# Designs tried in a protein design chat: VH-VL binders against Putative uncharacterized protein F40H6.5. Part 2

Target 1, 136 residues: Putative uncharacterized protein F40H6.5, of Caenorhabditis elegans (q09277r678to813)
Amino acid sequence: RMVNFANVMEVGDNITITGHIWQNASESTFNLYVGMDPKYLQSYISIHINMRWATDGIVYNYFWGMWNYQFESYSTRPFSRGLPYVLSVVRGINYYDVYGNGQFIKKFGIIGSVALHQVGAMYGYQQWNIDTVKMN
Short names: E, the ipSAE of ESMFold2; O, the ipSAE of OpenDDE; V2, 0.75 times the mean of E and O plus 0.25 times the DockQ between their complexes.

## First folded at step 1 (VH-VL)

Design a9 (framework fv_acasunlimab_arm2)
Fold by ESMFold2-Fast, scan of step 1:
Structure a9 (fold): chain C 136 residues (1-136), chain A 123 residues (1-123), chain B 110 residues (1-110)
Amino acid sequence: as target 1 above (136 residues)
Amino acid sequence: EVQLVESGGGLVQPGRSLRLSCTASGFTFGDYAMSWVRQAPGKGLEWVGYIYSGGSTYYAASVKGRFTISRDDSKSIAYLQMNSLKTEDTAVYYCARDRGYSGYDFEKYFDYWGQGTLVTVSS
Amino acid sequence: DIVMTQSPSSLSASVGDRVTITCQASQDISNYLAWYQQKPGKAPKRLIYYASNLETGVPSRFSASGSGTDYTFTISSLQPEDIATYYCQQYDTLPSSWLTFGGGTKVEIK
């Protein structure tokens, strides 16, 4: 599911999605994009959150014309297949705080050009339903 | 429509250098990652390396330090510079278009391939 | 690197037979697996992406399934034009692993 927000994300704002994870999910992914109407390989991803359901982990990165594997990082996954989820991403000045089902799971640093640009869109895809999307 | 054409292959002596070119047409070249994949005669496929749309490069361990991938988006050409060639580098070299890790859509590596160019490293 | 083990290395079957090829990854690849068909003298053609998704225009007799480390490719009713070598390929590149192919399975009729 892709959503273009009416307003850009400001420091202190959060983007929260809720839904349901497929019982046989292999992967679920969520991206916050710089700007609106993101295009494959043309748009910046400010934070990329990739959940791999066969492992107990989440992979984080950003995209600014390339994937930067040196900035790849990880966290534990407080979600379970077949169950509802709440994922929240809170914008700081030069970081994101990520919460899963109310639990703090990751502080993700943002650097360079992506840190100075404003998030205007999200895209969640792969094996989960995204029922609600809110920016607060 | 989408076409990839390799050139530059040939016979070369061990220890020498050779540069391969991959000329692309029919798509916005700068939006795609480009890969090189080789196949030794009668053997399987082996990934050599790729270059992302932003220019970052990654290489298989067997070629790291000897091979360099680059691109010229204004000409829609990807290059494979092969230095310090060994007899085990003998293979058909394919240029392939890949989306790289997109983060936006389903990843679909190697949706289009060139016809390949043969590199023979022999004394 | 993630090692892809493909079995069998070769097989012979009759027209109409069900053909099954397996591919095992040395670690979980989260369905980032493609299957390719390579006919003699030609470049490979991708048939399957993301473990089980069939490419547009590829006949429905081709299918694939699997998850985690174990993946399967099936031709439900082998046709003469299916003579080729088939390769699996993982593309789980995020965790510092690189692209790797299975060893290939040569499919021959009889």
Scores: ipSAE 0.006, ipTM 0.524, lowest interface PAE 9.6, mean pLDDT 83

Design b10 (framework fv_burosumab)
Fold by ESMFold2-Fast, scan of step 1:
Structure b10 (fold): chain C 136 residues (1-136), chain A 125 residues (1-125), chain B 106 residues (1-106)
Amino acid sequence: as target 1 above (136 residues)
Amino acid sequence: QVQLVQSGAEVKKPGASVKVSCKASGYTFTSYYMHWVRQAPGQGLEWMGIIYPSGGSTSNAQKFQGRVTMTRDTSTSTVYMELSSLRSEDTAVYYCARDYGSGSFLSHYYGMDVWGQGTMVTVSS
Amino acid sequence: AIQLTQSPSSLSASVGDRVTITCRASQGISSWLVWYQQKPGKAPKLLIYDASSLESGVPSRFSGSGSGTDFTLTISSLQPEDFATYYCQQFNTYPTFGPGTKVDIK
């Protein structure tokens, strides 16, 4: 699902999403998009959070014309399929801090031009239900 | 119609460089990734690298790092792959291939859905 | 780098046979696996993406399954035009191809 925010994300703001992960999920994705009203295939992702339910943990990356495979990084997964989740992403100057169910799980660095652009939207995809989304 | 048309066969000596072109038509050139994949005679497929034509960003397989350069010209909808310091082991058919959504922000659905016809590069003394 | 292995390396089959090809990854790749068909002298053709999704225009006798490290490509009733080499490929990291499985006529 795509959610457009009324304002862009400023340093110190957080985006918190709550919901539940499908029992049969193979993958669940949360993307924070650069700008307002992003268009498919022509927009940039400031942080991509990909939950892999087969054997992998959480995969992090950004999209700026292509995926930068050298900057792909990982964390443990504090979430379980079929159960409620709380995911929070806190904006720093050149990084994001990611929290799962109230626990710190990842500091993700923002590189180059990606750091200069502000997030205005999010897209949740692949087998997770989103109950609430708030930018605080 | 969506198509990728590659340049013609090349014969090069060891130590030379070769530049293969891949001209795209029938779609928005800057909206799709372009991969380069090679295949030595009788062998399997080997990934060389990827370019996103919109920004020109590239990522190459480590085996080719320092020898391969990928570029594009948006005015002609053409991608280029230049391989330097050629060796006999570089004798292969070189393919360009379009990728809808490899790493797509909307989907893990991806794959090389349209391929060029291939360019045979022979490295011979 | 993620290594892919395919089994069998080759097989001989008759028209109408059910053919199963397997692909195994050295580490988990979720569903980031695609299958290609290559006929002699031709470029590869995309058959299956996202491990199990059939590409538009590909006959329904082809199907893919699996996730994580173990994947299969099945041809439910082999046709004359299906004699080819089949490759799996992962995109979970830098792309790598399996070594291929050659399907020959018996």
Scores: ipSAE 0.006, ipTM 0.556, lowest interface PAE 10.5, mean pLDDT 82

Design b11 (framework fv_burosumab)
Fold by ESMFold2-Fast, scan of step 1:
Structure b11 (fold): chain C 136 residues (1-136), chain A 126 residues (1-126), chain B 106 residues (1-106)
Amino acid sequence: as target 1 above (136 residues)
Amino acid sequence: QVQLVQSGAEVKKPGASVKVSCKASGYTFTRYYMHWVRQAPGQGLEWMGIINPSGGSTSNAQKFQGRVTMTRDTSTSTVYMELSSLRSEDTAVYYCARLTFYDSSGRSTPHAFDIWGQGTMVTVSS
Amino acid sequence: AIQLTQSPSSLSASVGDRVTITCRASQGISSALVWYQQKPGKAPKLLIYDASSLESGVPSRFSGSGSGTDFTLTISSLQPEDFATYYCQQLNSYPTFGPGTKVDIK
């Protein structure tokens, strides 16, 4: 599910998605994009949240012309296949705070000063249903 | 067919600037990042920088900071690399190259430089 | 910047020989390692991506292996058209290239 924001995310804004993980999911992914162009594979990704169901974790990264595996980071995954989820991403000054089912799971640094107020779209894809998207 | 066609050879004096062009065809120009790489005669490959043709944003290798400018023209599907304050050690073949990505189950991963321009020889000579 | 080193810097081999070229990274790059072949006067040609994945159209005698910091390119039975310079490249961060390995005729 792709959503273009009416305005770029500002400090203190959050985006919350709810839905269900597929029973047979291999991966479920959520991206926030710099600008309004998530249709291009090479578009800048401010935060990439990748849930790998073969492992016990979530992988985080950013994309600024390429992936930087040296700065790949991880958190626990408070979600289960076949069950409902609530994922929230809160914009801070130089970081995102990520919450899963109401619990804090990750603080992720924002890369690039121009990205601070330029995040304008989200794209959730792969093997989960995204039923609601709410931005404050 | 997908191709990158570069401008012809240049001979410049020390202190001059050179602007090399790379015209893309056969694909959606704004979808793929373009890189610039150079190679001095008999030497290895040296990365210079990257441009996003969609927004025009660039990142340059530290060695070239302040001397290299990369731009694009979306109406002609052309990227440009301008190198200023030329010196003899800038004598090299300059290549443009397209970066591809593969989708590893929703994880976009840099694949490789899959398409290269034919190269532009720049000679800096007194 | 991530530095890449290659060994050997050059080698001489005969048709039919097994050739192995090594690339080492100054820090971990996962599998983000690419191999290119360059013939005199030509642009580099993609051989292998993601450390071990063979590009379509490249002969099966070429193979890659490794992860993290240590990588190898192997040519199982060298052919006349394989005499060239081979470069490794990392794409785990902004691109850097190894210094190249020249494969020449004995």
Scores: ipSAE 0.007, ipTM 0.583, lowest interface PAE 9.3, mean pLDDT 84

Design b2 (framework fv_burosumab; at its last look DockQ between E and O 0.07; V2 from the best seeds 0.00; counts 0 for: pae O 11.1 > 2, placed apart)
Fold by OpenDDE, look of step 2:
Structure b2 (fold): chain C 136 residues (1-136), chain A 124 residues (1-124), chain B 106 residues (1-106)
Amino acid sequence: as target 1 above (136 residues)
Amino acid sequence: QVQLVQSGAEVKKPGASVKVSCKASGYTFTNYYMHWVRQAPGQGLEWMGIINPSGGSTSNAQKFQGRVTMTRDTSTSTVYMELSSLRSEDTAVYYCARGRYDFWSGYYDAFDIWGQGTMVTVSS
Amino acid sequence: AIQLTQSPSSLSASVGDRVTITCRASQGISSYLVWYQQKPGKAPKLLIYDASSLESGVPSRFSGSGSGTDFTLTISSLQPEDFATYYCQQYNSYFTFGPGTKVDIK
C-alpha cells in the first residue's frame, strides 16, 4: 500500500517501518518516492528494494526519470517470508541509509539535486505488507 | 590518471574574497561529490563544505555559512570555492577532495583523490 | 555536531614498532569512519574507509577496527615511510576530522 508522509525527510530523520512478508511471496518490492504525493510508475524513486525469492539477496535500483539496468546493485537479505520485518531508513546529509531487521544493508547516495531525492512517500507491493510507520 | 589540479597561491587583504578552482580529470566528473577542506599552518584538517555531482546542491559547515560559495562547471570539469569577507584566520592551504561514492561502484564515502592544495594568505 | 578526538596527540616510535591510534566520536557513527595519512607539505592520503576496509594500494600493515564511538588505527610494524600525521574523519552526520596524531621517530 501507498503511505504518504506528512513532510519530506530531512537530514537526521529516521523512519521505522514494520510489516510482514507473505509466506508464499514470489516477489516483494518496496519503494521510497520523491515528493509528497507521487504517482505510481511516474514519480521518481529514490530507493527501490526488490526481493525475488527464487534467488538470494536484494536488488536495489533507482527510477530517476527512467529505469536503468546499470543502476542495479545487490546486498544480502536480512528478511524472511512469513515473518515480520523492521525496515529503517535514515536520511544523511547526501544519502539514505537502509537497515533491515537491525542490519545495515545499503547506502543510497543522492545524485543530482537533493530536491530530486526528497522522500515523501513509500509503497510496498507484491506481498510486502506495511503495518506501522514511525517517523523519528 | 585521476587527478585534481588546483589554482595557484593567493594573497588577499582582509575583507576581500578569494576564489579557488579545482580542475578534475581522468574520471566522470558528474558522478562524484566534491569537498573543500582547509588546513591552517601547523593545524589540523577542517571540512568546509560539499557540492553534489550536478552542482545543484551544496552544504557548508556552520562556521562558514554565508561566507562560502561552491559551484561547478561541467563543461570544464572544474569546481570552484569562493570565500568572502576574508580574515587573517582564513590563512590556510585549501584542498579540494573527491568524495568517493557513486551508484556504480557502491563504495562508501571517503575522500580518495585530493588536489595539491592552494595556499591562501590573508594579511593587511 | 559530531566531534572526534584522537589519542594520543603525538607519539614517538621506532621502526618495527606496533603503533595504535585511537579515535573517539561524541556519538555513534556506525562504521562511517575514515583514516588518512598526511606528510608535511602534501595532501592527505586515504588509508582506511568504512572503519576497517583497507584502501587499494595501502600496505597490509595498516588496519582499522571499531564501530559506534571507538575506533582504532593500527600499524603492525612501523616503517620509515610511516612517520606522518594521521587523521580520522566521520561522515555519519556532515563531515568532521579528528585533531590528528603525529607519529615521530624516537
Scores: ipSAE 0.000, ipTM 0.624, lowest interface PAE 11.1, mean pLDDT 88
Fold by ESMFold2-Fast, scan of step 1:
Structure b2 (fold): chain C 136 residues (1-136), chain A 124 residues (1-124), chain B 106 residues (1-106)
Amino acid sequence: as target 1 above (136 residues)
Amino acid sequence: QVQLVQSGAEVKKPGASVKVSCKASGYTFTNYYMHWVRQAPGQGLEWMGIINPSGGSTSNAQKFQGRVTMTRDTSTSTVYMELSSLRSEDTAVYYCARGRYDFWSGYYDAFDIWGQGTMVTVSS
Amino acid sequence: AIQLTQSPSSLSASVGDRVTITCRASQGISSYLVWYQQKPGKAPKLLIYDASSLESGVPSRFSGSGSGTDFTLTISSLQPEDFATYYCQQYNSYFTFGPGTKVDIK
């Protein structure tokens, strides 16, 4: 599901989503996009959060015309298949703080052009439902 | 119809550089990645690198870091791959291949359209 | 870097045979695995993407399965045009091809 924000995400803002993970999920993905109504290879992802349910980890990266595998990082996942979840992402000046079910799980650094540009949209993909989306 | 047409065969001496072209047609050039893959005679496929035609960003296999340069010209829908400091081991057919990308998930996908290949022979 | 191995490296089969080719990854790659067919002197052709999805226009006798580290390509009833080399390829981190499996006439 794509959600365009009413206003760009400012430093200190957070985006929180809630819902349920599918019982048979293999992957679930959350992306924050630079700008409004992003399309194709011309758009950029400020933070990519990918949960791989066959493993016990979450994968993080950003996309700025190309995936930077050297920047790929990991955390444990406080989520379980078939259960409800709460995912929160808090914007810092040059980082995001990620929380799962009320637990801090990751500080994801962003640099250069990624840190300078404003986020205006999110997309949740694969094998979880998203019941609510809030920007605080 | 979607197609990729590559430049003709090249014969080079060790130490030289070669620049292979790949002209795309039948689709929006900037909506797909382009990959370069080579194959030495009788051997398997070897991935060399990827370019985003929209912005020109590239990422190359570790083995080719410092020797491979990928560029594009959006006005002619053409991608180029230049390989420098050629060795006899670089003798191969070089392919360009269109890479799909699922923008919403952020994942790369399969190479669905391939060029016909360009034979590069490095001999003294 | 993620390494792929294929088994067997070559096999001989007859028309009508069921052929199974295996691809193993050195680490988990989820379903980010593609299968290609290559005939002598030709560019590779996409058969299967996302481990099990059949590419449009590819005959239904081809199927893929697996996830994580172990993947299989199956040809349910081999046809004369299927004698070729088959390659797996991962796209989980960069891009790596397996060494190929040659399917030849018995």
Scores: ipSAE 0.297, ipTM 0.795, lowest interface PAE 4.0, mean pLDDT 88
Fold by ESMFold2, look of step 2:
Structure b2 (fold): chain C 136 residues (1-136), chain A 124 residues (1-124), chain B 106 residues (1-106)
Amino acid sequence: as target 1 above (136 residues)
Amino acid sequence: QVQLVQSGAEVKKPGASVKVSCKASGYTFTNYYMHWVRQAPGQGLEWMGIINPSGGSTSNAQKFQGRVTMTRDTSTSTVYMELSSLRSEDTAVYYCARGRYDFWSGYYDAFDIWGQGTMVTVSS
Amino acid sequence: AIQLTQSPSSLSASVGDRVTITCRASQGISSYLVWYQQKPGKAPKLLIYDASSLESGVPSRFSGSGSGTDFTLTISSLQPEDFATYYCQQYNSYFTFGPGTKVDIK
């Protein structure tokens, strides 16, 4: 599910998505994109949140024209296959705070020049349903 | 069929430049990274750089920084690699290779489609 | 940059032999390792990705294992078409190749 925001995301803004994980999920991904109307492999990703359901964690990265695995970071994952979930991402001045099912799970530092991270869209995809999207 | 077809062999003098082309077919050109790799005669493989054909951004191996320029032409689905200030140690086969892209996660992992190679000989 | 070494540099083996080639990384690369086969005059061919995943169409006698810094390519029963040079490559931080291991007929 793609959502273009009416305005760029500001410090203090909170994006919350709810839905459920597919019973047989292999991967689920949520991205915050710089700019509006993002294009795959062109648009920059301010935070990339990737759940690989064969493991117990969440992989975090960003995309600025290229991926670099050495900037990957990780957190525990409070989500399970076949169950409902709540994911919240809160924009800070140079970071994102990530909450899963109401619990803080990750502070992800914004990579590079913070002023360039003018986030205008989200895209959630792969093996989960996104039932609601709410922003601040 | 998915394939990469490279331009023909080149013979150059030291100090010159060479530009090798790599034409992609059988897949969405802008949806996969393209790499350049060279191999001197009887030697191993050496990564030179990567281009994102969606917008043309590039990153080069440190060894080639300042000497290699990669470009692309989306209308012909073609990537170019230009190596300047050639020296005899640049004599090699130059390959283009498509990054094997995990579509679901967006990670790079492997080079799954290779061009046939272009021999560049730098001879005094 | 991440350096890779391979052992042995070359080996001689007979058809039917079990062949083991190792690749070592100068720092941890998780499972972000690839194996290629290259025959003289040809481009490299992808065999194994993500350290242990077999590329489609590659015979099951090839297998890969390892994580972190130490990785192994195994050919369980060497065939005539397997005489080639084998390269490892990491993609943890950009890209580097190992120096290769040449497998010759004994």
Scores: ipSAE 0.036, ipTM 0.661, lowest interface PAE 6.9, mean pLDDT 88
ESMFold2 (binder alone), look of step 2: mean pLDDT 91; pTM 0.929

Design b5 (framework fv_burosumab; at its last look DockQ between E and O 0.07; V2 from the best seeds 0.00; counts 0 for: pae E 8.6 > 2, placed apart)
Fold by ESMFold2-Fast, scan of step 1:
Structure b5 (fold): chain C 136 residues (1-136), chain A 125 residues (1-125), chain B 106 residues (1-106)
Amino acid sequence: as target 1 above (136 residues)
Amino acid sequence: QVQLVQSGAEVKKPGASVKVSCKASGYTFTDYYMHWVRQAPGQGLEWMGIINPSGGYTSNAQKFQGRVTMTRDTSTSTVYMELSSLRSEDTAVYYCARGGDWYESSGYLDAFDIWGQGTMVTVSS
Amino acid sequence: AIQLTQSPSSLSASVGDRVTITCRASQGISSALVWYQQKPGKAPKLLIYAASSLESGVPSRFSGSGSGTDFTLTISSLQPEDFATYYCQQYNSYPTFGPGTKVDIK
């Protein structure tokens, strides 16, 4: 599911999504895009959150025209296949705080110049249902 | 029909450069990464590098850094791979291959679902 | 760079046989593993992605399993057109391929 925001994400704003993970999921992914109306290779990703269901892990990265494997980082995954989830991403001054089912799981640093990370859209895709999207 | 069509076979002398082309059709050229993979006679597959056709950003395998240059032309939906300072060990079939689309994977380097037919490059004295 | 090894390097089998090929990664790659089939003189063909997802149009006799460092490709009932070399490839980092497993006629 792709959602364009009414306004660029500001410090203190959060995006929260809820839904269900597929019973047979291999991966479930969530991106925050720079700008609006994102197109994968033509748009930049401020934070990439990739849930891998074969392991107890989530992979984080950013995208600025190419993936940088040196900046890949990880956290535990407080979600389960076939069950409902709540994922929240909170914008800090130069970082994001990520929460899963109310649990803090990751602090992710915004890469490079913070001024260039004008987040205007989200895209959740792969093997999960996204039922609600809320920006506070 | 989604298709990648590569330029024809080349014979080069050691020290020369070769530039192989790969023309895409049947899909939006800027929506997918393009990779280059080679295979020496009787040997396995070896990844060389990747280009984002949108913007022309590249990343190359360490073994080829300094010798490989990848470029693209969006008006013709064509990707190029130029390999310089050729050695006999560079004799191989060179493939272009389409990698990833943005909703099927983590956005990294996904499965290579469409391949060019290959270009044989022979380096001999 | 993440290194992949495959076993066996080659095998001989008969039509109707169950064939298993193993791929092992030098470090954890989650499910970021792909299997290809290559016939002589042809480009590789995608069979399986994300360790276990069957590519559209690939016969159901092919299946993949595994996660982390150990992965298996299985052909449940080998057909004449399946005699080929099979390669694994990871995409958890910069792509690397296994050395291949050649499946020959017995």
Scores: ipSAE 0.273, ipTM 0.751, lowest interface PAE 3.3, mean pLDDT 88
Fold by ESMFold2, look of step 2:
Structure b5 (fold): chain C 136 residues (1-136), chain A 125 residues (1-125), chain B 106 residues (1-106)
Amino acid sequence: as target 1 above (136 residues)
Amino acid sequence: QVQLVQSGAEVKKPGASVKVSCKASGYTFTDYYMHWVRQAPGQGLEWMGIINPSGGYTSNAQKFQGRVTMTRDTSTSTVYMELSSLRSEDTAVYYCARGGDWYESSGYLDAFDIWGQGTMVTVSS
Amino acid sequence: AIQLTQSPSSLSASVGDRVTITCRASQGISSALVWYQQKPGKAPKLLIYAASSLESGVPSRFSGSGSGTDFTLTISSLQPEDFATYYCQQYNSYPTFGPGTKVDIK
């Protein structure tokens, strides 16, 4: 599910998605993109949030024309296959605070200048349903 | 001595393009962001965009999207800004300004500690 | 689209005066605020970043304060070289500048 924002995401903005994890999920992904109308492996990703359900964690990265494998970072995951979820991402001055099911799980530092991260869209995909999207 | 030296003043007709250069010296060119800021006569400052000279990545203010192109030449430590489809409202002094060290990973990267001398661009009929 | 306003737009002051300039943001910007000084025909000069951090080589008579939406630049004892225009700038997203405050000699 892809959503273009009306305005660039600013400090204090909170995007919240809700839905359900597929019973047999293998992977679920949420990205915040620079610009609008994101294109796979072309558009820049300010924060990449990837659930690999064979593990207990969440993988975080960014995409600036290529993945930075040396920057990968991790958190615990409060979500379970076959259950509903709430994922929230709050923009800070040079970071994102990530919440899962109301629990703070990660502070993800923005790489490079904040001015390069003019986030205008989200895209969530793979083996989860995204039922609601809310931007404050 | 850390310095940014810009190309000279230009006079252009509406609809033309202008390309302003900014040569850096006295520091490692690829370690720091470069910004472009303009100032119309008697007016305030307006941010135009940023380039990371290390990879050449850019981000433009939305107002100038589609009209501004920033490039760099690492062999000469020079950043270029080209503004196309010029209008009389584009008459201004154009500054390059050094941002923070991109290795530092801080929000202060968009504070401008070194500025070029400015380049006057006049757009007239 | 974070708009900055400054108050006053201009002021006249004497050497030795305490000068206070205010910058207000249209929405919260935490501490992501910069102050510049600009003299006629010259590029701006960085004074303060992160709302309150003094740039190296800037005299200690300059100070900054504030967070959220309201910010202040203070010159504790105005000197002859301080007559200039002062601009605020925010960077919690793409940079925007305030309209400036001109400080004239009385």
Scores: ipSAE 0.007, ipTM 0.620, lowest interface PAE 8.6, mean pLDDT 87
Fold by OpenDDE, look of step 2:
Structure b5 (fold): chain C 136 residues (1-136), chain A 125 residues (1-125), chain B 106 residues (1-106)
Amino acid sequence: as target 1 above (136 residues)
Amino acid sequence: QVQLVQSGAEVKKPGASVKVSCKASGYTFTDYYMHWVRQAPGQGLEWMGIINPSGGYTSNAQKFQGRVTMTRDTSTSTVYMELSSLRSEDTAVYYCARGGDWYESSGYLDAFDIWGQGTMVTVSS
Amino acid sequence: AIQLTQSPSSLSASVGDRVTITCRASQGISSALVWYQQKPGKAPKLLIYAASSLESGVPSRFSGSGSGTDFTLTISSLQPEDFATYYCQQYNSYPTFGPGTKVDIK
């Protein structure tokens, strides 16, 4: 489901997401969208997190109306299907740090215009369930 | 047939702006990325930038940062490239070139398979 | 940015000759390499994509090979219409072109 923030993330903000991955998920995806009131498949994505459960690891990227292979990166996967998770996103000066279950997993640098990274919403789909959202 | 037809030659003074158009036909305009490439007289090819199928995202070479604006009009199947603060070294033939198909796996970056005929832009005092 | 170099910068050849042009990338670009042909006053024409795939309608005397950083365009038997300038271009990163290789008649 799409979750809109009260405000776009600012430097110093920390958002904590809890939920669980479905037991029999084949693929799970989590996006942080640019701006407020984003539209699925239309709005830009500042942080893309994808898990293909037939493989190891997590795929990360940005999406600004196109897939940029240059920005595709990978990490280990601290998440498990059928178990609760904690996802944390911290807005730095020129980056977003992402933590999974307390483990640092990825730094998303600000690329190009800051406008392309004004995160104001999130969406978990493909059996990525969101239970709680907290902004600090 | 698939083709790109560009606007006519331009003569500009230094400091002015030029806007070149590129009209597409023979294919689904909204499926493909478009690139702009220029070529100074007797010189090689230089990539300027890319615009995505929707027109909502553009990216340009660092050399042209702040001077180039790319747009597209779906209703007329036309892509535009505007270059501002023109200088003599901007004298060149400017080409639009069709890039990747959004729905293909290669999508974002691909070979330029269709080119416009080019637009000569001359910048002189 | 990925830099491309070409060798030679120019060459003279006769009809029927085997012509070989090389393109080198400053870093690995996998197979994301294109070859274009350009004649005076005309736009570039796509010849080879993905390093070795022949574009539709291009004569079979043209071929491309290589991967990583070193690539080659070969014309097995040069024809009169093949005298032109040839450019390599990579699309593994934001596009960059080689400086070109001019093929002149001997």
Scores: ipSAE 0.016, ipTM 0.660, lowest interface PAE 7.5, mean pLDDT 90
ESMFold2 (binder alone), look of step 2: mean pLDDT 91; pTM 0.935

